VH-VL binders against q8ixk2r445to577. Designs and how they scored, part 39

Target 1, 133 residues: q8ixk2r445to577
Amino acid sequence: FFGMLQNKGLTDYCFDYNPPDENQIVGHQVILYLCHGMGQNQFFEYTSQKEIRYNTHQPEGCIAVEAGMDTLIMHLCEETAPENQKFILQEDGSLFHEQSKKCVQAARKESSDSFVPLLRDCTNSDHQKWFFK
Below, E stands for the ipSAE of ESMFold2; O stands for the ipSAE of OpenDDE; V2 stands for 0.75 times the mean of E and O plus 0.25 times the DockQ between their complexes.

## First folded at step 1 (VH-VL)

Design z19 (framework fv_zigakibart; at its last look DockQ between E and O 0.08; V2 from the best seeds 0.00; counts 0 for: pae E 5.5 > 2, placed apart)
Fold by ESMFold2, look of step 5:
Structure z19 (fold): chain C 133 residues (1-133), chain A 119 residues (1-119), chain B 107 residues (1-107)
Amino acid sequence: as target 1 above (133 residues)
Amino acid sequence: QVQLVQSGAEVKKPGASVKVSCKASGYTFTDYYMHWVRQAPGQGLEWMGYINPYSGNTKYNEKFKGKATMTSDTSASTAYMELSSLRSDDTAVYYCARSYDYGEWFDPWGQGTTVTVSS
Amino acid sequence: DIVMTQSPSTLSASVGDRVTITCKASQSISNYVAWYQQKPGKAPKLLISDASSLESGVPSRFSGSGSGTEFTLTISSLQPDDFATYFCQQYDSYPLTFGQGTKLEIK
């Protein structure tokens, strides 16, 4: 799939990646922002290797979660997807991180009005349901 | 099942401190915010603040800053709220309450801890 | 601080009645409103989140509506268990604030 990755429960919010420097895409956190489709920030590809790719730039970025952490950060994609970059988009819309056995959830960033995707225990919440547009 | 169990009622003199505990069970303690809410006798509900057990960060209602201190012990799945320099108008029921990190409505609530301040 | 003003403060009604409790916010808060029921000596119980989303296990006679500045809790056919105090709560902005409550009494 290619497009904007939207949250069902937090309506009209999409995965968004806005690195400070377009030429330094590694190491920054993925956020959620109102879906707008403008520029390069909200377009991602879900690959047959179960990657979520930010491929509007070369070298391509892949979303990862490092061991023991709950934040989604950008790594470089590799020829064979590492385990920490594999996400299963299931038929019910849940986005399952295979290595951690947790689900991606829309969450309010602490003490702010902004939102981020975080890994949490899997539930049936619409805030853990995602779809491409 | 998801449950919040608070420590028992306290009777204190003015000027003392009290520390109320809230033990969580049935869910991943660090995945949710823990809030404290006050209800004075015959009055409505007042939000006091929260702690994020994952980060240890707190947010206080300005009204209670300096009066309340919120902490947690992740190994015990327990949140705490300490009230200092107690006055008679601190007499109230104090609730802990859990919220999601994507919306700050409260479910469940603890059973409440009555703190009575009298000379 | 966002002030949540409930009306009425006290409401007398009979079993089987349809009742409506309103809550007005001092500024627009989108749909970030929850409703609670509280019985004497008990903790509040969540009924509704996001203005209209019914919490699991809450009877379907409860419903919520509204957006922006005005919100309504409706009980379509009162049952004996529904006599309690009801609170709205906003979670748009800190500090989180509650309405002053509406006591629903037997007429």
Scores: ipSAE 0.092, ipTM 0.730, lowest interface PAE 5.5, mean pLDDT 90
Fold by ESMFold2-Fast, scan of step 1:
Structure z19 (fold): chain C 133 residues (1-133), chain A 119 residues (1-119), chain B 107 residues (1-107)
Amino acid sequence: as target 1 above (133 residues)
Amino acid sequence: QVQLVQSGAEVKKPGASVKVSCKASGYTFTDYYMHWVRQAPGQGLEWMGYINPYSGNTKYNEKFKGKATMTSDTSASTAYMELSSLRSDDTAVYYCARSYDYGEWFDPWGQGTTVTVSS
Amino acid sequence: DIVMTQSPSTLSASVGDRVTITCKASQSISNYVAWYQQKPGKAPKLLISDASSLESGVPSRFSGSGSGTEFTLTISSLQPDDFATYFCQQYDSYPLTFGQGTKLEIK
């Protein structure tokens, strides 16, 4: 699948990646932002290797979670997807991060009104359910 | 089963400090906010603040800034709330309660810790 | 601070009655309201979140409604086990605040 990756519980918000330097797409945190329907910084592709790829331009970025962290960050894609870049999009819409055994949740950034995707214990909450538009 | 178990009742004199503990089990301690809520005898519920066990960051109700200190020990899955310079009007049941970081409704609650400050 | 005001403060009713408790916010809070039941000597128990979402394991006779500034908790057919104090709570903004409580007494 490809398109805008939208949250079922936080219904107006989509995965968004807006690095400060457009020539360096690696190392920054993925955020959630109001879905605009234009693709661009909100366009992602879910691959057969269970990767979430950013905007499909070259070089391709792949969402990863570093050991011990709960934030989703952009890494370079590899020929064979490493375990920290594998997310299983399940039938119920859960996005399961296989290496950590946790699920991606729409979460409020502490002390702000901004939202980010974070790894959390898996629940049946709509805030852990995602779909492509 | 998700549970929060609090330390036992305390009786203190005015001017003393008290530290209440709240041990979590049945879930990943760092994935949820831990809140503290107090209830004076025969009165309503008053939100004191929360701690994010993952970051250690806290948010206090302005009324409790400088009075309450919230901490956590992630290796023990335990949250703490310390009240300093106790007065008789600090007599209350103190609850810990878990919330999501996207909606602060509370489930579960600890059983409560009664703190009595004698005059 | 957002002030949550409940009415009535005390309600006497008979088993089988339909009872409603109202909660009013001093400013609009969308649907960011939870309801709790508290029995003497016990911690509060979550009944409803997001104004109308019934918590798992809570009897279907409980329901919530409302948006903006006025919210209601309804018990469609009062049971003896429902004798308790009920609290509403807003989570639209900090500090989080509760209503003063409604004590439900079986007549």
Scores: ipSAE 0.365, ipTM 0.802, lowest interface PAE 2.3, mean pLDDT 90
Fold by OpenDDE, look of step 5:
Structure z19 (fold): chain C 133 residues (1-133), chain A 119 residues (1-119), chain B 107 residues (1-107)
Amino acid sequence: as target 1 above (133 residues)
Amino acid sequence: QVQLVQSGAEVKKPGASVKVSCKASGYTFTDYYMHWVRQAPGQGLEWMGYINPYSGNTKYNEKFKGKATMTSDTSASTAYMELSSLRSDDTAVYYCARSYDYGEWFDPWGQGTTVTVSS
Amino acid sequence: DIVMTQSPSTLSASVGDRVTITCKASQSISNYVAWYQQKPGKAPKLLISDASSLESGVPSRFSGSGSGTEFTLTISSLQPDDFATYFCQQYDSYPLTFGQGTKLEIK
């Protein structure tokens, strides 16, 4: 699967990554932004290694969850996907993070009109449902 | 002075179609979603679907797929909902209602359009 | 579909009374709940969003609370203008759904 990764509940919002330096893409937080289908900031790939890969830049980035965190941070992809980079996109649309055993939820950033994907306890909320478009 | 002004009451025969309009003013039309909500006589509120005037994307309640078609004209800041193959149980007040892209609560509402289907 | 069970269906009260309307969701929906007031022949009016956020221009006697599966709308001191039908609505999941309404009438 590849393309825009769109949320079902937070309508018309997609995974978005726009690093300040295109030559240094790691270490920043993945956010949610209106799906526009333009550029490369919203193009992701779900791989057979259960990675969510940001492969529009070299070296390629993979979304990771750092220890003790609930945010999605861009790391470099590795030959063998580390445990903190493994996600399961389930048939019901839930995006499950294997290591934390939590689900990715579209959430409002505190005191802001911006949004981010956060790890939360898994529910049947459409805000935890995702699909590629 | 955000306002939604809907077209007037309609009386139709079974099998006919009707197209209700909702003209928006006082805000940027493409910055908000336009929803449609139905209220049958003496009944509660029922969400029918929405259109995003910016993208043209629509989402329908499964109950109204094939019944309702939502469109918009950005140049006229107007949303439209067409109901086809009208039946008596389509008799209701139909509301357009604005929502934010980050929250599907409705504000403001149009004044409603009464659609009466009778033989 | 998420079912919003609203109670009571009808509520008789007097001016000055404290009244509470409850809405129970069939599943956890965080705080994605709005409350509306509707008077006969009129469109609904938004009172509260995100379960507890009072809309501008709405009297402070209105308040909302709750998270997860149970939500409440409270009118601390009922005024004559408050007699109407009230609806809860969830926007956690599609399709969006409303409670069946609570008709608040004069005792």
Scores: ipSAE 0.340, ipTM 0.808, lowest interface PAE 1.7, mean pLDDT 94
OpenDDE, second read of step 2: ipSAE 0.025; ipTM 0.717
ESMFold2-Fast, scan of step 3: ipSAE 0.035; ipTM 0.689
ESMFold2 (binder alone), look of step 5: mean pLDDT 95; pTM 0.962

Design z2 (framework fv_zigakibart)
Fold by ESMFold2-Fast, scan of step 1:
Structure z2 (fold): chain C 133 residues (1-133), chain A 120 residues (1-120), chain B 107 residues (1-107)
Amino acid sequence: as target 1 above (133 residues)
Amino acid sequence: QVQLVQSGAEVKKPGASVKVSCKASGYTFTSYAMHWVRQAPGQGLEWMGYINAGTGNTKYNEKFKGKATMTSDTSASTAYMELSSLRSDDTAVYYCARGWYSSGYKFDYWGQGTTVTVSS
Amino acid sequence: DIVMTQSPSTLSASVGDRVTITCKASQSISSWVAWYQQKPGKAPKLLISKASSLESGVPSRFSGSGSGTEFTLTISSLQPDDFATYFCQQYNSYPYTFGQGTKLEIK
């Protein structure tokens, strides 16, 4: 699968990665932004290694969650995917982070009206359902 | 029909500033990046930077930091590029070009170009 | 910065010829190369993106190939409308950089 990774519950919002310094791909939080259908900063690939890759530029970025954190951060992809970079996209649309045993949920930042994907306990909420388009 | 229409030719003295406009039509302006590329007479193309029309974020080629300022006006669907402290070697044709977010920033549509001449 | 070097800088050819332009990157850029055609007094026109993806409306006689550091643009049967300057561009890393251009002229 590849394309724009859209949320079922948060209407018209997609995974988005647009770091302030595009020479530095690593270290910034993945956000949710209105789906524009144009790819690029919203273009991701789901790989057979269970990675969510941001691969429009080299070196390739892979979404990861650091131990004890709930935010999705861009890291460098590795030849063998580490556990913190593995997500299982389930048939019901849930995106399960295997290492933490939590699901990716569209959530509001408490200090603003902006939205971000965060790890939360798995539920059947539409805010935890994702699909590529 | 996608179209980028740039402002007319400018002749400036050294030390002056110039602001080139690029009016977009035929697509959702805020869904794309607008890149700026210059071409000195008889020379190749040089990438200056871009502005993301949807976010307002800019990325400059280091060579143009502090020299070029990129802005946009969403209500007018217009991108701007201002050059300050003009020198003779800023004489060039300046192009705006649309960057698509799919498959990287390829430049699929270009403005017709604005000739800027700096006379000493 | 990634330096893009084109060869030849000038190429003389006849209608019907097969012509090839080469572009070399100073470091690996995967497939992040675009090719543009520029006619005198006009803006560049995108021909090929992602090394080999033909842009809509571009004649099928144009093709691109390559990956890593060496890329080629081929025109399989040159037409009168094809005499122009051709530029390669890498968009793998900032700053984006262009080759110096190859001027294709009538033999």
Scores: ipSAE 0.006, ipTM 0.528, lowest interface PAE 13.7, mean pLDDT 85

Design z20 (framework fv_zigakibart)
Fold by ESMFold2-Fast, scan of step 1:
Structure z20 (fold): chain C 133 residues (1-133), chain A 120 residues (1-120), chain B 107 residues (1-107)
Amino acid sequence: as target 1 above (133 residues)
Amino acid sequence: QVQLVQSGAEVKKPGASVKVSCKASGYTFTDYYMHWVRQAPGQGLEWMGYINPYSGNTKYNEKFKGKATMTSDTSASTAYMELSSLRSDDTAVYYCARVDYWGSEYFDYWGQGTTVTVSS
Amino acid sequence: DIVMTQSPSTLSASVGDRVTITCKASQSISNYVAWYQQKPGKAPKLLISDASSLESGVPSRFSGSGSGTEFTLTISSLQPDDFATYFCQQYDSYPLTFGQGTKLEIK
C-alpha cells in the first residue's frame, strides 16, 4: 500500500511529516495535518517488512516508537526493520505496534493543541482506524 | 448514553479544602480529556484546567496553579478537583466537562455542576 | 489571554423575533469559537462549534457565523424554550476563555 494515510474518525487528517530543517530528515515527530491530496509530505509507503516509510527524500525515513514513548518519530530505515519500526496494518484498519502491543490513534498533542498519531491501548475506535487513499 | 455525574453541594468555612468528583459513564473514560470550569453566582464561565485520564497529565489556568489539584481514577471512571485554602470568592458552581481526545477544545457534555459555598 | 466580549449583556425579545448576539475576540482566533446555551440551574449545552457548525439535535433556527475577531449567534425565529443565557468560547489558545454571557429575556 502507498499514498496518504488517512484517519477514519478524524476524517480530514492524514499522516504528515514536514521537519523544520529540510536537511535533517530524522528525529522529528510525525504529525497529523489536513489532507491536501498532493502527496509530498503526506506520501507514505507500507512495506512487506511492516514499515511505514517516508521516501520523498534521501535518505529514506521509517516511522518508529522509542521504548517507553507513545509518539511516532522518524528514524533512518534499516536493511532489516527493527521491532520499534514495525506496524501491523490489520484488516479492520488498525495499526498495531507489535513491540508495545498498542495501536496508533489520532490524538491532540497536549503542548501545542495540534493533532498527532500516538500509541494508545487498542479500543476499536474509529480514531484508531487508518486507510491509504 | 453519555453521563457525567458530580458529587453533591458543599458548604465550607474559609481556609478549608473541598474535593469535587465527576463520575463518567457511557463512553471510554480515557478517550476524552476532563476539564473543569467554574461559575460564580450570576457570573460567566471560567476555565480552570484539564486532566488527561490516560496519561494523568494536567494543565492548569495560571490563576488556579497551587490552588486547584486535578486527579483521576481510571478504574472508577472518576475525575476529581480539589480546591485548597478556600476563600469567599471561591463560592461558585463547579462543572466537569469533556473534550474529545482528537477533537477541538469545546465541551460536548457537561456534568450537572457542584455548588460550593464558602461562608463564615 | 484572549478576551471574549459579548454584546449585548442583556437582550429583551418576543417569540418570533430574529435575535443576534455578537462576540468579539481581542485577537484573531480564526473560526475556533463555540456557543453554549445555559438555562437557570442547569449546565451549559453546546449549540455550535467551529463558529458555524450546528451540533446534532440543536434546532435549525440556531446559526453561527464569523471568523477572525467578530462572531455572531443568530436565532431566526425565537421560541419560548430559547430564553436563556448564551456564552461564546474561544479555543484558539490556552487558557480557554468565555464571553461574559448574554441573557435573553422575554420582552
Scores: ipSAE 0.006, ipTM 0.559, lowest interface PAE 10.8, mean pLDDT 87
Fold by OpenDDE, second read of step 2:
Structure z20 (fold): chain C 133 residues (1-133), chain A 120 residues (1-120), chain B 107 residues (1-107)
Amino acid sequence: as target 1 above (133 residues)
Amino acid sequence: QVQLVQSGAEVKKPGASVKVSCKASGYTFTDYYMHWVRQAPGQGLEWMGYINPYSGNTKYNEKFKGKATMTSDTSASTAYMELSSLRSDDTAVYYCARVDYWGSEYFDYWGQGTTVTVSS
Amino acid sequence: DIVMTQSPSTLSASVGDRVTITCKASQSISNYVAWYQQKPGKAPKLLISDASSLESGVPSRFSGSGSGTEFTLTISSLQPDDFATYFCQQYDSYPLTFGQGTKLEIK
């Protein structure tokens, strides 16, 4: 699966990554932004290693969850996907992070009008359902 | 100021169709979703669906699929909802309501409502 | 579909009273709840979003609280203008659904 990773509940919002330096793509937080399909910042791939790759740049980035965090941060992809980069995109649209045993949920950033994907306890919320478009 | 002005009351026979309009002003029409909500006499509110005027994308409550058709005309800043094969239980006040394009699905502005009466 | 069970259906109160309306969701819906006020012959008016965020222009006597499955709308000191029907609404999942309403009338 590849393309825009769109949220079901937060209508017309997609995974978005726009690092300040195109030559240094790691270390920043993945956010949610209106799906526009322009540029490279909304193109992701779900791989057979259960990674969510940001592969429009070299080296390729993979979404990771750092210890103690509930945000999605871009790391470098590795030959063998590390545990904190493994997600299961389930048939019902839920995006499950294996290591934390939590689901990715579209959420409003605190005291902000912006939105971000956050790890939360798994529910049947449409805000935890995702699909590639 | 934001205003949603709906078309006037309609009286229809069973089996007929009706098209309700909702003209938006005071804001950029394509920057917000337009939802439709109905309210039967003395009853609660029921969400019918929405249209994204920017993309033309629609989403319907399963209950109203085949019953309601939502369209929009960006040049006129107007949303439309057509109800087909009208029945007596379609009698209700129909509201258009705005939802923030940048936010969650709650309704910050409403039209004044359009009463649709279906009777023999 | 998520069912929003609102209680009470009817509430009689006097000016100055503290009143509380409850909405219970059939499943956990985080804080994705809005509250509306509707007067006869008028469209609903948004009062609160995200369970507790007071809309601009809404009197401070209105407040919302709750998360998960139970939500409340509170009017700290009822005013004559507050007699109306109130609705909760969830936007956690489609289809969007409303409570059946609470008619707040004069005792």
Scores: ipSAE 0.206, ipTM 0.769, lowest interface PAE 2.7, mean pLDDT 92

Design z21 (framework fv_zigakibart)
Fold by ESMFold2-Fast, scan of step 1:
Structure z21 (fold): chain C 133 residues (1-133), chain A 122 residues (1-122), chain B 107 residues (1-107)
Amino acid sequence: as target 1 above (133 residues)
Amino acid sequence: QVQLVQSGAEVKKPGASVKVSCKASGYTFTDYYMHWVRQAPGQGLEWMGYINPYSGNTKYNEKFKGKATMTSDTSASTAYMELSSLRSDDTAVYYCARDTELFQPNYYMDVWGQGTTVTVSS
Amino acid sequence: DIVMTQSPSTLSASVGDRVTITCKASQSISNYVAWYQQKPGKAPKLLISDASSLESGVPSRFSGSGSGTEFTLTISSLQPDDFATYFCQQYDSYPLTFGQGTKLEIK
């Protein structure tokens, strides 16, 4: 599947990746921003390897969560996806991060009114439900 | 200085329709989402939906889909909520209320209109 | 739908009392709760957001706490102006839902 990865609870928000420097695609946090419907920095692909890929720039980026962290960070994609880059998009819309056993939730950024996707204990919350538009 | 001013009370017969207006002033109308909330006599608050005045996009509570229509007029800085096929159980005070975040919703409301009483009776 | 249940439905208190109102969600909603005050014949007024964040212009005697499924609104020293109906609201999931309200009456 591919397109804008939209949140069911925060219905106007999509995964968004806008790195400060286009020559340094990796190392920055994935954010949530108002869905604009034009792809670009909000265009992601869910692959058969359970990756969430950002294909707008070269080299391709893959969303990952580092050990002990709860933020989603852009990493370089590998030929065989490492465990920290694997997310199961379930039928109910949850994005389950296999390595941590946690789910991706739309959450307010610490000390801010901005939103980001974070790993949280899996719940039945609509803030943990995602779909491609 | 930020205000939402709603249209006056309406008394309607069953089967009629009614359109409630909500005029915004003191801020840029298209910068904030507008919610609609109803309150039946002596009852609690019930969320109906919201509209993004910038895009015209709406989100409805399933209970009100097909019953309520939300629109906005950016040149008049006015939001509207129309109820069709009125029944006695549509009798309520209807509020418009502004979302709290600039350009994106927080889904709770800081500025409220004074309310419009809609009475449906034979 | 997430059901928000407030307790008590009616609370009688005297000026100077410490009062607490509880709001329970039918499923976990993190801290996505707001509290409103409504006086007879008037529109609701936002008091608290994100379970515990006091809104600008709201007296410091009001405070909120909780996460997950149980939330509380506390008024540390009740004043005459505080007799009103209080509503909690969740914004974790659609549709947005309110508690049934707690009416705070003079004892």
Scores: ipSAE 0.005, ipTM 0.580, lowest interface PAE 11.8, mean pLDDT 87

Design z22 (framework fv_zigakibart)
Fold by OpenDDE, second read of step 2:
Structure z22 (fold): chain C 133 residues (1-133), chain A 120 residues (1-120), chain B 107 residues (1-107)
Amino acid sequence: as target 1 above (133 residues)
Amino acid sequence: QVQLVQSGAEVKKPGASVKVSCKASGYTFTDYYMHWVRQAPGQGLEWMGYINPYSGNTKYNEKFKGKATMTSDTSASTAYMELSSLRSDDTAVYYCARYEDSSGWYFDLWGQGTTVTVSS
Amino acid sequence: DIVMTQSPSTLSASVGDRVTITCKASQSISNYVAWYQQKPGKAPKLLISDASSLESGVPSRFSGSGSGTEFTLTISSLQPDDFATYFCQQYDSYPLTFGQGTKLEIK
């Protein structure tokens, strides 16, 4: 699966990554932004290694969850996907992070009008359901 | 002034159709989803669905699929909802309501409502 | 569908009273709850969003709280203008659903 990763509950919002330096693509938080289908900032791939890969430029980035965190941060992809980069996109649209045993939920950023994907306890919320468009 | 103005009250016979309009002003019509909510006499609110005026995409409550058809005319900044095969239990006040684009699926702006009465 | 069970259906109170309206969701819905005020012959008016965020222009005597499955709207000191019907709404999942309403009447 590849393309824009869109949220069901927060309609027309997609995974978005726009690093400040195109030559340094890691270390920043993945956010949610209106799906626009332009450029590469919203293009992601779900791989056979259960990665959510950002492949706008080489080297490729993979979404990771750092220890103790609930945010999605871009890391470099590895030959063998590390545990903190493994997600299961389930048939019902839920995006499950294997290591934390939590689900990715579209959420409002605190004290902001912006939105971000965050790890939360798994529910049946449409805000935890995702699909590639 | 930001507002939604709906068409006037309708009285219809069973089996007929009715088309309610909702004209937006004071803001960019295509920047906001338009939802429809009905309220039967003395009853609560019931979400019917929405249209994205920009894309034309719609989402319906399953309960109203086949009953309601939502359209929009961007040139007129107007949303429409047509109800077909009207029955007595379709009698209600129908509201158009705007979604606040940065907040979520709650409604910060409402039309004044359109009363649709279905009676033989 | 997510059912929002609102209580009480009717509430009689006096000016100055503290009143609380409750909505219980049939499943956990985080904080995706809005509250509306509706007066006869008028459209609903948004009071609270995200369970506890007071809308601009809404008096501070209104407050919302709750998360998960239980949510409350509180009016700390009723004013004459507050007698109306109140509705909760969830926007956690489609279809969007409302509580059945609470009619706040003068005692």
Scores: ipSAE 0.479, ipTM 0.851, lowest interface PAE 1.3, mean pLDDT 93
Fold by ESMFold2-Fast, scan of step 1:
Structure z22 (fold): chain C 133 residues (1-133), chain A 120 residues (1-120), chain B 107 residues (1-107)
Amino acid sequence: as target 1 above (133 residues)
Amino acid sequence: QVQLVQSGAEVKKPGASVKVSCKASGYTFTDYYMHWVRQAPGQGLEWMGYINPYSGNTKYNEKFKGKATMTSDTSASTAYMELSSLRSDDTAVYYCARYEDSSGWYFDLWGQGTTVTVSS
Amino acid sequence: DIVMTQSPSTLSASVGDRVTITCKASQSISNYVAWYQQKPGKAPKLLISDASSLESGVPSRFSGSGSGTEFTLTISSLQPDDFATYFCQQYDSYPLTFGQGTKLEIK
């Protein structure tokens, strides 16, 4: 699947990655932003290795969650996807991070007026349901 | 400074339609969802739906699908809600309310309300 | 639809009293609850969001608590301006739903 990864509960918000410039593609947090329909920073690919890839700039990035953390960070993609970069997009729309046994949830960033995807205990909340548009 | 100003009271006959306006000022109109909530005399609040002025996307409470139509005019910073095929039980105060996307999904700013009376 | 049930429906109290209003959701909604105050002839006013976050300009005597299915709004020391109807609202899922309201009247 590919396209804009949109949240069912936070209905007009999409995964968004806007690095400072093309030379700083990795190391920054993935955010949620109003879906603009123009691809670019909101265009992601879900691969057969269970990766969420960002291909707009080179080198290609893969979303990961560091051990003990709950934030989604852009890392360099590897030939074989490491466990921290694997997300299972389930039939009900849940995005399950297998290594942590947690689900990706749309959440307000603490001490900020921004929204971000975070790992949380899995629930049946619409804020944990995602789909490609 | 930051405010929502709604159109004046309306008295309509059964079967007519009514269009309520909500003019925003003091903030960027496209940064906030605009919701509509009604309150029948002596009753509680009932959510009708929203429009996102940035995208034009709408979401309606199932009860109001086909009965309410929400639109917006970005150049005028104005949202509209039209109710068709009015019945006496549509008599209510209709509110527009700003739905802040940066601080949660609740109504931090309300219009003053528009009273719609449906009577012969 | 998520049903929000408030209790009590009517509450009589005196100035200076501590007052608690309860709101119960028919299913778990985390902390996605807001509380509003409405005076006769006026639009509702936001008091609390995210179950416990006090809106700017709202007196500190108002507080909210709860998570999951049970939520409370507390007024620690009633003032004359506080006699109004109070509504809870969930925003975990659509359609957005409100409690039936609690009318706070003077004893």
Scores: ipSAE 0.007, ipTM 0.585, lowest interface PAE 10.0, mean pLDDT 85

